VH-VL binders against NAD kinase (nadK). Designs and how they scored, part 61

Target 1, 268 residues: NAD kinase (nadK), of Syntrophomonas wolfei subsp. wolfei (q0aze0)
Amino acid sequence: MKIILVNNRFKENTEKKAQEIAGQLSALNVEVIIDNGLDEPYAGTVDFIMVLGGDGTMLRAARRYGQRAIPVLGVNMGTVGFLSNIEINELAEYLPLILREEYSLEARMMLEVAVFQQQSLLTRVFCLNELLLRSNSPRMLSFALEISGQKLEPYRGDGLIVSTTTGSTAYSLSAGGPIADPQLDAFIVTPVASHIINKRPLVVSPEREISLHLLEEREAIIGIDGQIKMDFGAENRVLIKRAPHPLLMVNLKAKPFFTSIDRSLQRQ

## First folded at step 19 (VH-VL)

Design UU2 (from RR11 with light chain V100I)
Fold by ESMFold2, fold request of step 20:
Structure UU2 (fold): chain C 268 residues (1-268), chain A 121 residues (1-121), chain B 113 residues (1-113)
Amino acid sequence: as target 1 above (268 residues)
Amino acid sequence: QVQLQQWGAGLLKPSETLSLTCAVYGGSFSGYYWSWIRQPPGKGLEWIGQIYHEGDTNYNPSLKSRVTISVETSKNQFSLKLSSVTAADTAVYYCAREGLKHWTPYGMDVWGRGTLVTVSS
Amino acid sequence: DIEMTQSPDSLAVSLGERATINCRSSQSVLYRSYNKNYLAWYQQNPGQPPKLLIYWASTRESGVPDRFSGSGSGTDFTLTISSLQAEDVAVYYCQQYYTIPRTFGQGTKVEIK
């Protein structure tokens, strides 16, 4: 059995715990690869991913490994977030269940983001929370939104967020989008400081394809999960679809989303 | 290990339609652009076009009016048709994968062996 | 279209000596956000398909000997064979994959002098 431990190298507590857990697993003849975020993702096959840290560390793990359809367990090492399932002090209790694969999986929709130079692919990126298109200057953007080839009236404003339901409690919420049940599959399209009075947030079928491009040259960027930034100009287009694979989140401990939502938002 | 196997008729008369097929095995068909490239005898390489596994195409503008690239995803195959051929279309035709590393293009990393297509004068 | 121009068209080099091939694009092939040049080099032996040697202008593909190196950025690129060996006799092509259509240089034939 081979497991990736994903941690944040810049937090000493997380690094020490990753080494401790690696030792425990090695004693059980489990091969462990530690991913602290500074090296390229491990390229080989693995059976399980354990994320030590908060929502930001889970977002990185989802981006790196989410399309491999491998179980991912969030282990909280701090204030309650939205993406952890168990606490670090509970890990020893649950470890036998992990090794026997006695857990359920909750699927969380991911975005597939493809960035183009005209019609030529530049890169693909996968994300768990959202894509942000925003102005990189004091000037507003003028941009086009298409949904499955249907052209909406042009947008003017600071930008646009396309989020998953998991991302509904992140930047989309701050921009006025709804909180969504993360068990639903949907896009949430939330304008950022729209100059156009009728531009409300949209909830869109996960079967749709969303396209964005600028209508005039402006300094813009695409942000991915608040962690990746790419320049975006008038010659670029981005296509957003539901990713081929959801993030497969391990459920060992019941975690009532609705009764904990206010406490989880305190971290934001 | 990804391998490409290509086939089709190698001798055509002027005005006929060139038709070639490329099959992909030993790896994923999904997530990639698949290209056709040709090389006239003793000459350089010319990119003809590409198709995404979902069917989206991009064609070389020089050939766009005559080219159709199609995909049969259930068979992991893609095909080239070039209509109204002339002697100038005589070439070795290659299929290739447009490769990805960390989801980013890095060139054509897998090639078919090539098919010589001769158009009689 | 981005035009790709190679020089020289042919090159004769003694065994063990350095071979240098230049490639110039009519427009930049640098994706600034990743700081990567979308430029590849291929080797083609007679009767064989092209084989990818170098990608992103300077990174060797798996299995390519370290005597092959690529350099340059933006519009000007170089393939260098530091010590030519007999098996390196081939035609070499540069190719951009930054835009559609993909375009190749006209090729450089490398021979033993």
Scores: ipSAE 0.763, ipTM 0.903, lowest interface PAE 1.2, mean pLDDT 91
Fold by ESMFold2, last read:
Structure UU2 (fold): chain C 268 residues (1-268), chain A 121 residues (1-121), chain B 113 residues (1-113)
Amino acid sequence: as target 1 above (268 residues)
Amino acid sequence: QVQLQQWGAGLLKPSETLSLTCAVYGGSFSGYYWSWIRQPPGKGLEWIGQIYHEGDTNYNPSLKSRVTISVETSKNQFSLKLSSVTAADTAVYYCAREGLKHWTPYGMDVWGRGTLVTVSS
Amino acid sequence: DIEMTQSPDSLAVSLGERATINCRSSQSVLYRSYNKNYLAWYQQNPGQPPKLLIYWASTRESGVPDRFSGSGSGTDFTLTISSLQAEDVAVYYCQQYYTIPRTFGQGTKVEIK
């Protein structure tokens, strides 16, 4: 059995704990690959991904490995977030189930984000929470949103968020979007400081394609899960679709979403 | 290991339509742009156009009025048609994959063997 | 269109010596957000399709010998063969993939002097 262990190299206690867990797994004849973000994503065959940390570490794991259809377990190292399933002090209890593959999987929709220079593909990025288009200056943006070829009236404001339901509790929420059940597949399109009063958040079928481009030359950026930044100008456009594969989150311990919303948001 | 196999008529008369097909084996067809490139004997390379697996196309403006690239996704095939050929269209025609590394373009990483198409004078 | 200009058109180099090929684009091919130049180098042997050597201006494709290297950024690029071998006799092309249409340089024929 081979496991990727994803950690945050900027947290001393997390790095030490990752080495301890790797040693414990090795003693059980489990091959362990540590991914601390420094090296290229591991390209070989693996059976399981264990994420040691909070939601940010899970977002990086999802971006790196989410399209490979590998089970991913979130292990909380401190504060309860939305994407961890068990606590670090419970790992020994659940480890036999992990090794026997006795767990369920929860599918979480991901975004496929394609960035273009006019008609030429520049890159694709996959993300779990959201794409943000925002102004990179004090001036607001004028931009176009198209949903499956349907052109909406132009937007004017600081930007726009296109989120998954999983991302509904992240930046989208701060911008006035709804909290969505992460079991639903949908896009949530949330304006950021819209100058146009009638631009409300939209909940959109995951079968749709969403396209964004600027209507005037302005300094803008595309943000991905709050972790990746790309410059975005008048010659660019972005196309957003449901990713081909969801993130497969391991479910070992019941974590009721609705009764824990206030607790999880307070601790963010 | 991705391989491209191409076929089509090698000898044409002026005004006919060039038609070539490229089949993809040993790898994913989905997620890539697929290109046609030509090379007149003793000359350089000219990009003709590309198609995404879902059917979107981009063509070289110099050839756009005469070029159609199409895809048959169920068969992992894409094809080139070039109408109203002349002797100037005599070339080796290649199909190629527009490669991706970590979802970012990095050039044409897989090529067909090429098909010489001669247009009689 | 981004025009690609190679120099020289042909190059004769003694076995074991350095070969240098220049490529200039009419516009920048640098994607600044990733700090990557969308420029590739190809080798074409007689009767064969082109073979990818270098991508992102300076990264060698798998299986390409260490004697091949690429450098440059923005609009000016160089392919270097540090110690020419007999099997390196070929035509070399630069190509940009930053915009549509994709464009190639006119090619540089490398020969043994």
Scores: ipSAE 0.742, ipTM 0.896, lowest interface PAE 1.4, mean pLDDT 91
Fold by ESMFold2, fold request of step 20:
Structure UU2 (fold): chain C 268 residues (1-268), chain A 121 residues (1-121), chain B 113 residues (1-113)
Amino acid sequence: as target 1 above (268 residues)
Amino acid sequence: QVQLQQWGAGLLKPSETLSLTCAVYGGSFSGYYWSWIRQPPGKGLEWIGQIYHEGDTNYNPSLKSRVTISVETSKNQFSLKLSSVTAADTAVYYCAREGLKHWTPYGMDVWGRGTLVTVSS
Amino acid sequence: DIEMTQSPDSLAVSLGERATINCRSSQSVLYRSYNKNYLAWYQQNPGQPPKLLIYWASTRESGVPDRFSGSGSGTDFTLTISSLQAEDVAVYYCQQYYTIPRTFGQGTKVEIK
């Protein structure tokens, strides 16, 4: 059995704990690869991914490994969020179940984001929460949104968020979008400080394709899960689709979304 | 490893339509752009166009009026048609994959063996 | 269209000596957000398809000997063969993949002097 341990090298408690857990797993004849964010993603075959930390560390793991259809367990290390399943102090209790593969999986939709220089692909990025388009200058953006080839009236404002339902409790919420049940597959399209009064958040079928491009020369940025930034100019276009594979989140301990929502949001 | 095998008629008369097929083995067809490139004897390389596995195409403007690239995803195949050929279209035709590392283009990393297509004068 | 210009058109170099090929693009091929130049070098041996040598201007593809190196950024690029071997006799092409259409340099034929 081969496991990736994902941690954040800038949080000393996760680095020390990752080494301890790796030692425990090695003593059980489990091969362990540590991904602290510094090196390239591990390219080989892996059976399980364990994320030590909060939602930010899970977002990085999802971006790196989410398209491989590998079970991913979030282990909380102090800060309550939306993406962890068990607490670090409970890991010893659940470890036998992990090793015997006695758990269920919850699928979470991911975005596939393709960035173009005109018609030429520059890169693809997969994300769990959202894509943000925003101005990188004091001036507002004027931009076009197309949904499955249907051209909406131009947007004018600070930007736009395209999120998953999992991302509905992140930046989309702060911009006025709805809280969505993460069991739903959908895009949530939320304007950021729109100058046009009747631009409301949209909930869109996951089968749609969403396209964005600028209508005027302006400096803009694409943000991915609040962690990746890309320059975005008048020569660029971005396409957003449902990713081919959802993130497969391990469920060992019941964690009801609706009964815990206030507590989770207050910790954010 | 990914391998590309290509086939099609190698001898054409002027005004005929060139038709080549490339099949993908040993790897994923999905998620990639697939390109056609040609090389006249003793000359350099000319990119003809590309197709995404979902069917979106980009063509070299110099050839766009005569080129059709299509995909048959169920067979992991893509094809090239070049209409109204002349002797100037005599070349070795290659299929190739637009390679990705961490979902980012890095050049054409897998090539077919090439097919010589001769158009009589 | 981004035009790619190679120099020289042909190059004769003694075995074990350095070969240098230049490539200039008419526009930048640098994707600034990733700090990567979308520039590749290919080797084409007689009767064979091109083979990818260098990508992102300076990174060697797996299995390419250490004597091959790439450098440059933006619009000016160089392929260097530090110690020419007999098997390096080939035509070399630079190619940009930043825009559509993809474009190649005209090629540089490398021969043993």
Scores: ipSAE 0.765, ipTM 0.904, lowest interface PAE 1.3, mean pLDDT 91

Design UU2 (from RR11 with light chain V100I)
Fold by OpenDDE, last read:
Structure UU2 (fold): chain C 268 residues (1-268), chain A 121 residues (1-121), chain B 113 residues (1-113)
Amino acid sequence: as target 1 above (268 residues)
Amino acid sequence: QVQLQQWGAGLLKPSETLSLTCAVYGGSFSGYYWSWIRQPPGKGLEWIGQIYHEGDTNYNPSLKSRVTISVETSKNQFSLKLSSVTAADTAVYYCAREGLKHWTPYGMDVWGRGTLVTVSS
Amino acid sequence: DIEMTQSPDSLAVSLGERATINCRSSQSVLYRSYNKNYLAWYQQNPGQPPKLLIYWASTRESGVPDRFSGSGSGTDFTLTISSLQAEDVAVYYCQQYYTIPRTFGQGTKVEIK
């Protein structure tokens, strides 16, 4: 078995733990690659990915490895979040199951985001939570939203979020989007401070495509999972589709999503 | 290793339609843009157009009115049609893959061997 | 369209000497978000298709000898052969893939002096 340990090099606790776990796994004749984000994603074949940290680390791992159909386990290290399955202190208990591949998988839809310069592809990005289009200034943006060729009325506001159901409990939630069952596949299109009062979020079929472009000569920002920032100008277009491969999240321990989210909301 | 094999008629009369096909072997057809490029004898390279595996096309504006690029995903093939050919369309025609590094284009990394198409009366 | 202009059109260099080819784009081909120039260099031998040498202006394609290097940003780019070898005799093209249509320089013929 070959396992990638994904951690955050800027968090010493996760780095040390990764080294410790790597040693333990090596002692069990498991090949280990540590990915702390410093280098390019490991290109070789692996059997399992352990994400050591919080939701942010999981999002990074998903972007780096999510299209490779590899089981990904979130191991929480004291951070509040929704993307981890077990706690770090539980790892020893569940390690035998991992090594025997005795776990279930939950497929989570990811976004495929294509950024264009006019008609020319600049890049594609896959992400687990959301794409954010937002103004780079205090002024509202004006942009076009198209869904499966249907041109909606020009949008004016601070921005727009296109989220997966997984991402529904992230920024989309803060922007007034609905909480979605992670077992569903759908786009959630959530306005960010629209000039239209009570502009409602849209729940869109994962079979559809979403296109965005600015209707004015301004610079905007595209945010991916709250971690990647891209410039977005009048000559750019964004095409959002369902990623061809979902993230395969490992389910070792039952996690009551709705109870957890309800509790979380009560604390806020 | 990805390889491109291309074929089609190499001799045409004026006003006829050029038709070439390129087949992809040894790699994924999906996820890439596939381009056609031509080179007149003794001259430089001219990009004709591209097609995404899903069928989206972009053409050189100079040729747009006469060019059609199509794809057959089931065969891992894409084709070029150029209508109303003249002597000016005499060239070696290449198919090529627009390669990706970490899902970002980086250049035409795989080329067909080229097909000479001569237009003569 | 982004026009690509190479200079010189032809270059004769002695074996072992440096060859320098310039390429200018009419517009910037820099993708600022990634800090990458969407500029490639190709080598073409007679009767052969072009071969990708350099991508993103300065990164060598796999298998390309170290004597080849690319530099520049924005609109001005340079391909350098540090020590010209006999097998380097060819026509070289720069190409932008930042916008549609893709455009190539007119080519530079490199010969041995």
Scores: ipSAE 0.922, ipTM 0.971, lowest interface PAE 0.4, mean pLDDT 95
Fold by OpenDDE, look of step 19:
Structure UU2 (fold): chain C 268 residues (1-268), chain A 121 residues (1-121), chain B 113 residues (1-113)
Amino acid sequence: as target 1 above (268 residues)
Amino acid sequence: QVQLQQWGAGLLKPSETLSLTCAVYGGSFSGYYWSWIRQPPGKGLEWIGQIYHEGDTNYNPSLKSRVTISVETSKNQFSLKLSSVTAADTAVYYCAREGLKHWTPYGMDVWGRGTLVTVSS
Amino acid sequence: DIEMTQSPDSLAVSLGERATINCRSSQSVLYRSYNKNYLAWYQQNPGQPPKLLIYWASTRESGVPDRFSGSGSGTDFTLTISSLQAEDVAVYYCQQYYTIPRTFGQGTKVEIK
């Protein structure tokens, strides 16, 4: 068995724990690769991914490995979040199940984000939570939203969020988006400080495609999961689709989403 | 490793339609742009166009009116049609993959062996 | 269209000596967000398809000898062969993949002096 441990190099406690776990797994004849984000993602085949940390670490792991159809376990290390399944102090208890591959999987839809220079592909990014388009200045943006070829009225505002249902409890929520059942596949399109009063979020079928581009010669920013930033100008276009593969989240411990969400939100 | 095999008629008369097919072996067809490039004898390279595995195409404006690139995903194949050929279309035609490094394009990393197409009366 | 211009058209260099090929684009091929130039170099031997040599202006493709290096940014790029070998005799092309259509330089023929 080969396992990737994903941690955050900027959080020393996660690094230390990754080393400890790596040692334990090695003693059990498990091949371990530690990914702290410093190097490029491991290109070889692996059987399991263990994410040590909070939601941010999970998001990074999802972007790096989510398209490889590998089970991903979130192990929380004392942070508040929605993407971890067990606590670090529970790992020892569940490790035998992991090694025996006795767990269930929950498929979470991811976004496929393609950024273009006119018609030329610049890059693709797969992400678990959301894409954000926002102004790079105190001025509002003017941008076009197209859904499956249907051109909506021009948007004016600070920006727009396109999120998965998983991402519904992230930035989209802060922007006034709905809370979505993570078992549901859908896009949530949430305006950020729209100039139009009562501009409502859209819940969009995962079968549709979403396109964004600016309607003015201004600079904007594309944000991915609050971690990646890209410049976005008049010559750029972004296309958002459902990723071809979902993130396979390991479910070792039952976590009732709707019960836990109230507690989590009240703590914030 | 990924390999491209291409085939088609190598001898055409003026006004006929060039037709070439490229098949992908040993790798994923999905997720990539696939391109056609040609090279007249003793001359440089000219990009003809590309197609995404989902069917989206981009063509060189110089050839757009005569070029059609199509894809058959079920066979991991994509094809080139060039109508109304003339002697100026005589060239070695290559199919190629536009590779990705971490989902970012980095160049044409896999090429077919090329097919010489001669247009002669 | 972005026009690519190489210089020189042909280059004769002694074995073991440095070969330098320049490539200029009519507009910048730098993607600022990633700080990557969408510029590639290809090597083509007679009767063979082009082979990717350098990508993102300065990164060697797998299997490419260390004597090959790419440099430059924006609109001016250089391919350098630090010590020319016999097997390096070929035609070299620069190519931008920043915009559609993709465009190549006219090629530079490298020969042994």
Scores: ipSAE 0.917, ipTM 0.967, lowest interface PAE 0.4, mean pLDDT 95
Fold by OpenDDE, last read:
Structure UU2 (fold): chain C 268 residues (1-268), chain A 121 residues (1-121), chain B 113 residues (1-113)
Amino acid sequence: as target 1 above (268 residues)
Amino acid sequence: QVQLQQWGAGLLKPSETLSLTCAVYGGSFSGYYWSWIRQPPGKGLEWIGQIYHEGDTNYNPSLKSRVTISVETSKNQFSLKLSSVTAADTAVYYCAREGLKHWTPYGMDVWGRGTLVTVSS
Amino acid sequence: DIEMTQSPDSLAVSLGERATINCRSSQSVLYRSYNKNYLAWYQQNPGQPPKLLIYWASTRESGVPDRFSGSGSGTDFTLTISSLQAEDVAVYYCQQYYTIPRTFGQGTKVEIK
């Protein structure tokens, strides 16, 4: 068995724990790769991904490895969030199950985000939470939203969020989006400070494609999961669709999403 | 006491597949990792890989693309296949048990007698 | 991979004298949680498979004479034969079993001076 331990090099406690866990797993003849974000994603085949930390670390892991159908376990290390399944102090208890592959999986839809310069692809990324298009100035943006080729009325505002249901409790929520059941696959399109007061978010079928582009010569920013930033201008277009593979989140124990919403929203 | 007996062809031509088998006697086959290790003439030891009695394997990355270790629990046997052999694969091949102390490995505590495999045109 | 390097490659020691073999790993093989070094020493006689002598860096395998001892921690380890006997003439190998793949030192040949 080969396992990737994903941690955050900027969180010393996660690094130490990763080393400890690596030693323990090695002693059990499990091959371990530690990914603290410093190096490129491990390119080899692996059987399991263990994320040590919080939601941010999970998002990074998802972007790095989500295109691969690998079970991903969130192990919370002192944070409040939605993406961890067990606590670090529970890991020892569940290790036998992990090693025997006795766990269930929950498929979480991811976004496939493609950014174009005219017809040329600049970058493609898979992400678990959301894409954000926002102004890079105090001025509002005018941008076009297309859903499956249907052109909506132009948006004017600070920006727009396209989120998964997983991401509904992230930035989309702050912008007034709905809280969505993570077991549901859907796009959530949430305006950010629209000139139209109380412009309603859209819940869109995962079978559709979403396209965004600016209608005027303005400078904007594309944000992915709050961790990646790209310049976005009038010559750029972003295409969002459902990723071909969901993130396979490991469920070692039941997590009551709806009963823990209030607590989980108090993120560190 | 646990004993390992190993056998297989000792002479191969380049590009052929090495095939060796190791049988476990006098002890439990279950609960252990079983390993293959080789030693070129006059040289040191190289770990090839291991297999658990249930079939889980670990391979040396340097040989992974060519190595297959399998197990036949009903016979208390495990086997090594190394494809596309060259002169560099000439060595004495050992099967061994990775022993356990306190449920963790502590080294190769039981070895076969070794099988010389020579690759020559 | 963890690289294991022994020194010297060979040594000659008079009967009854101390023989010392060093082994260095490219990274620590100490599992801190249990304070155990996953390092083993082997003795190999000509035409024979290796024989396990020491494990966890300093614990003698059953049947191994008291004159054999292992020491060290982290990345630096030593096998000591306190009083060399004629039957101790052999090649000795260190091995880490902390990570996959398992790796061996290149070996040290011990001879009688």
Scores: ipSAE 0.000, ipTM 0.471, lowest interface PAE 15.7, mean pLDDT 92

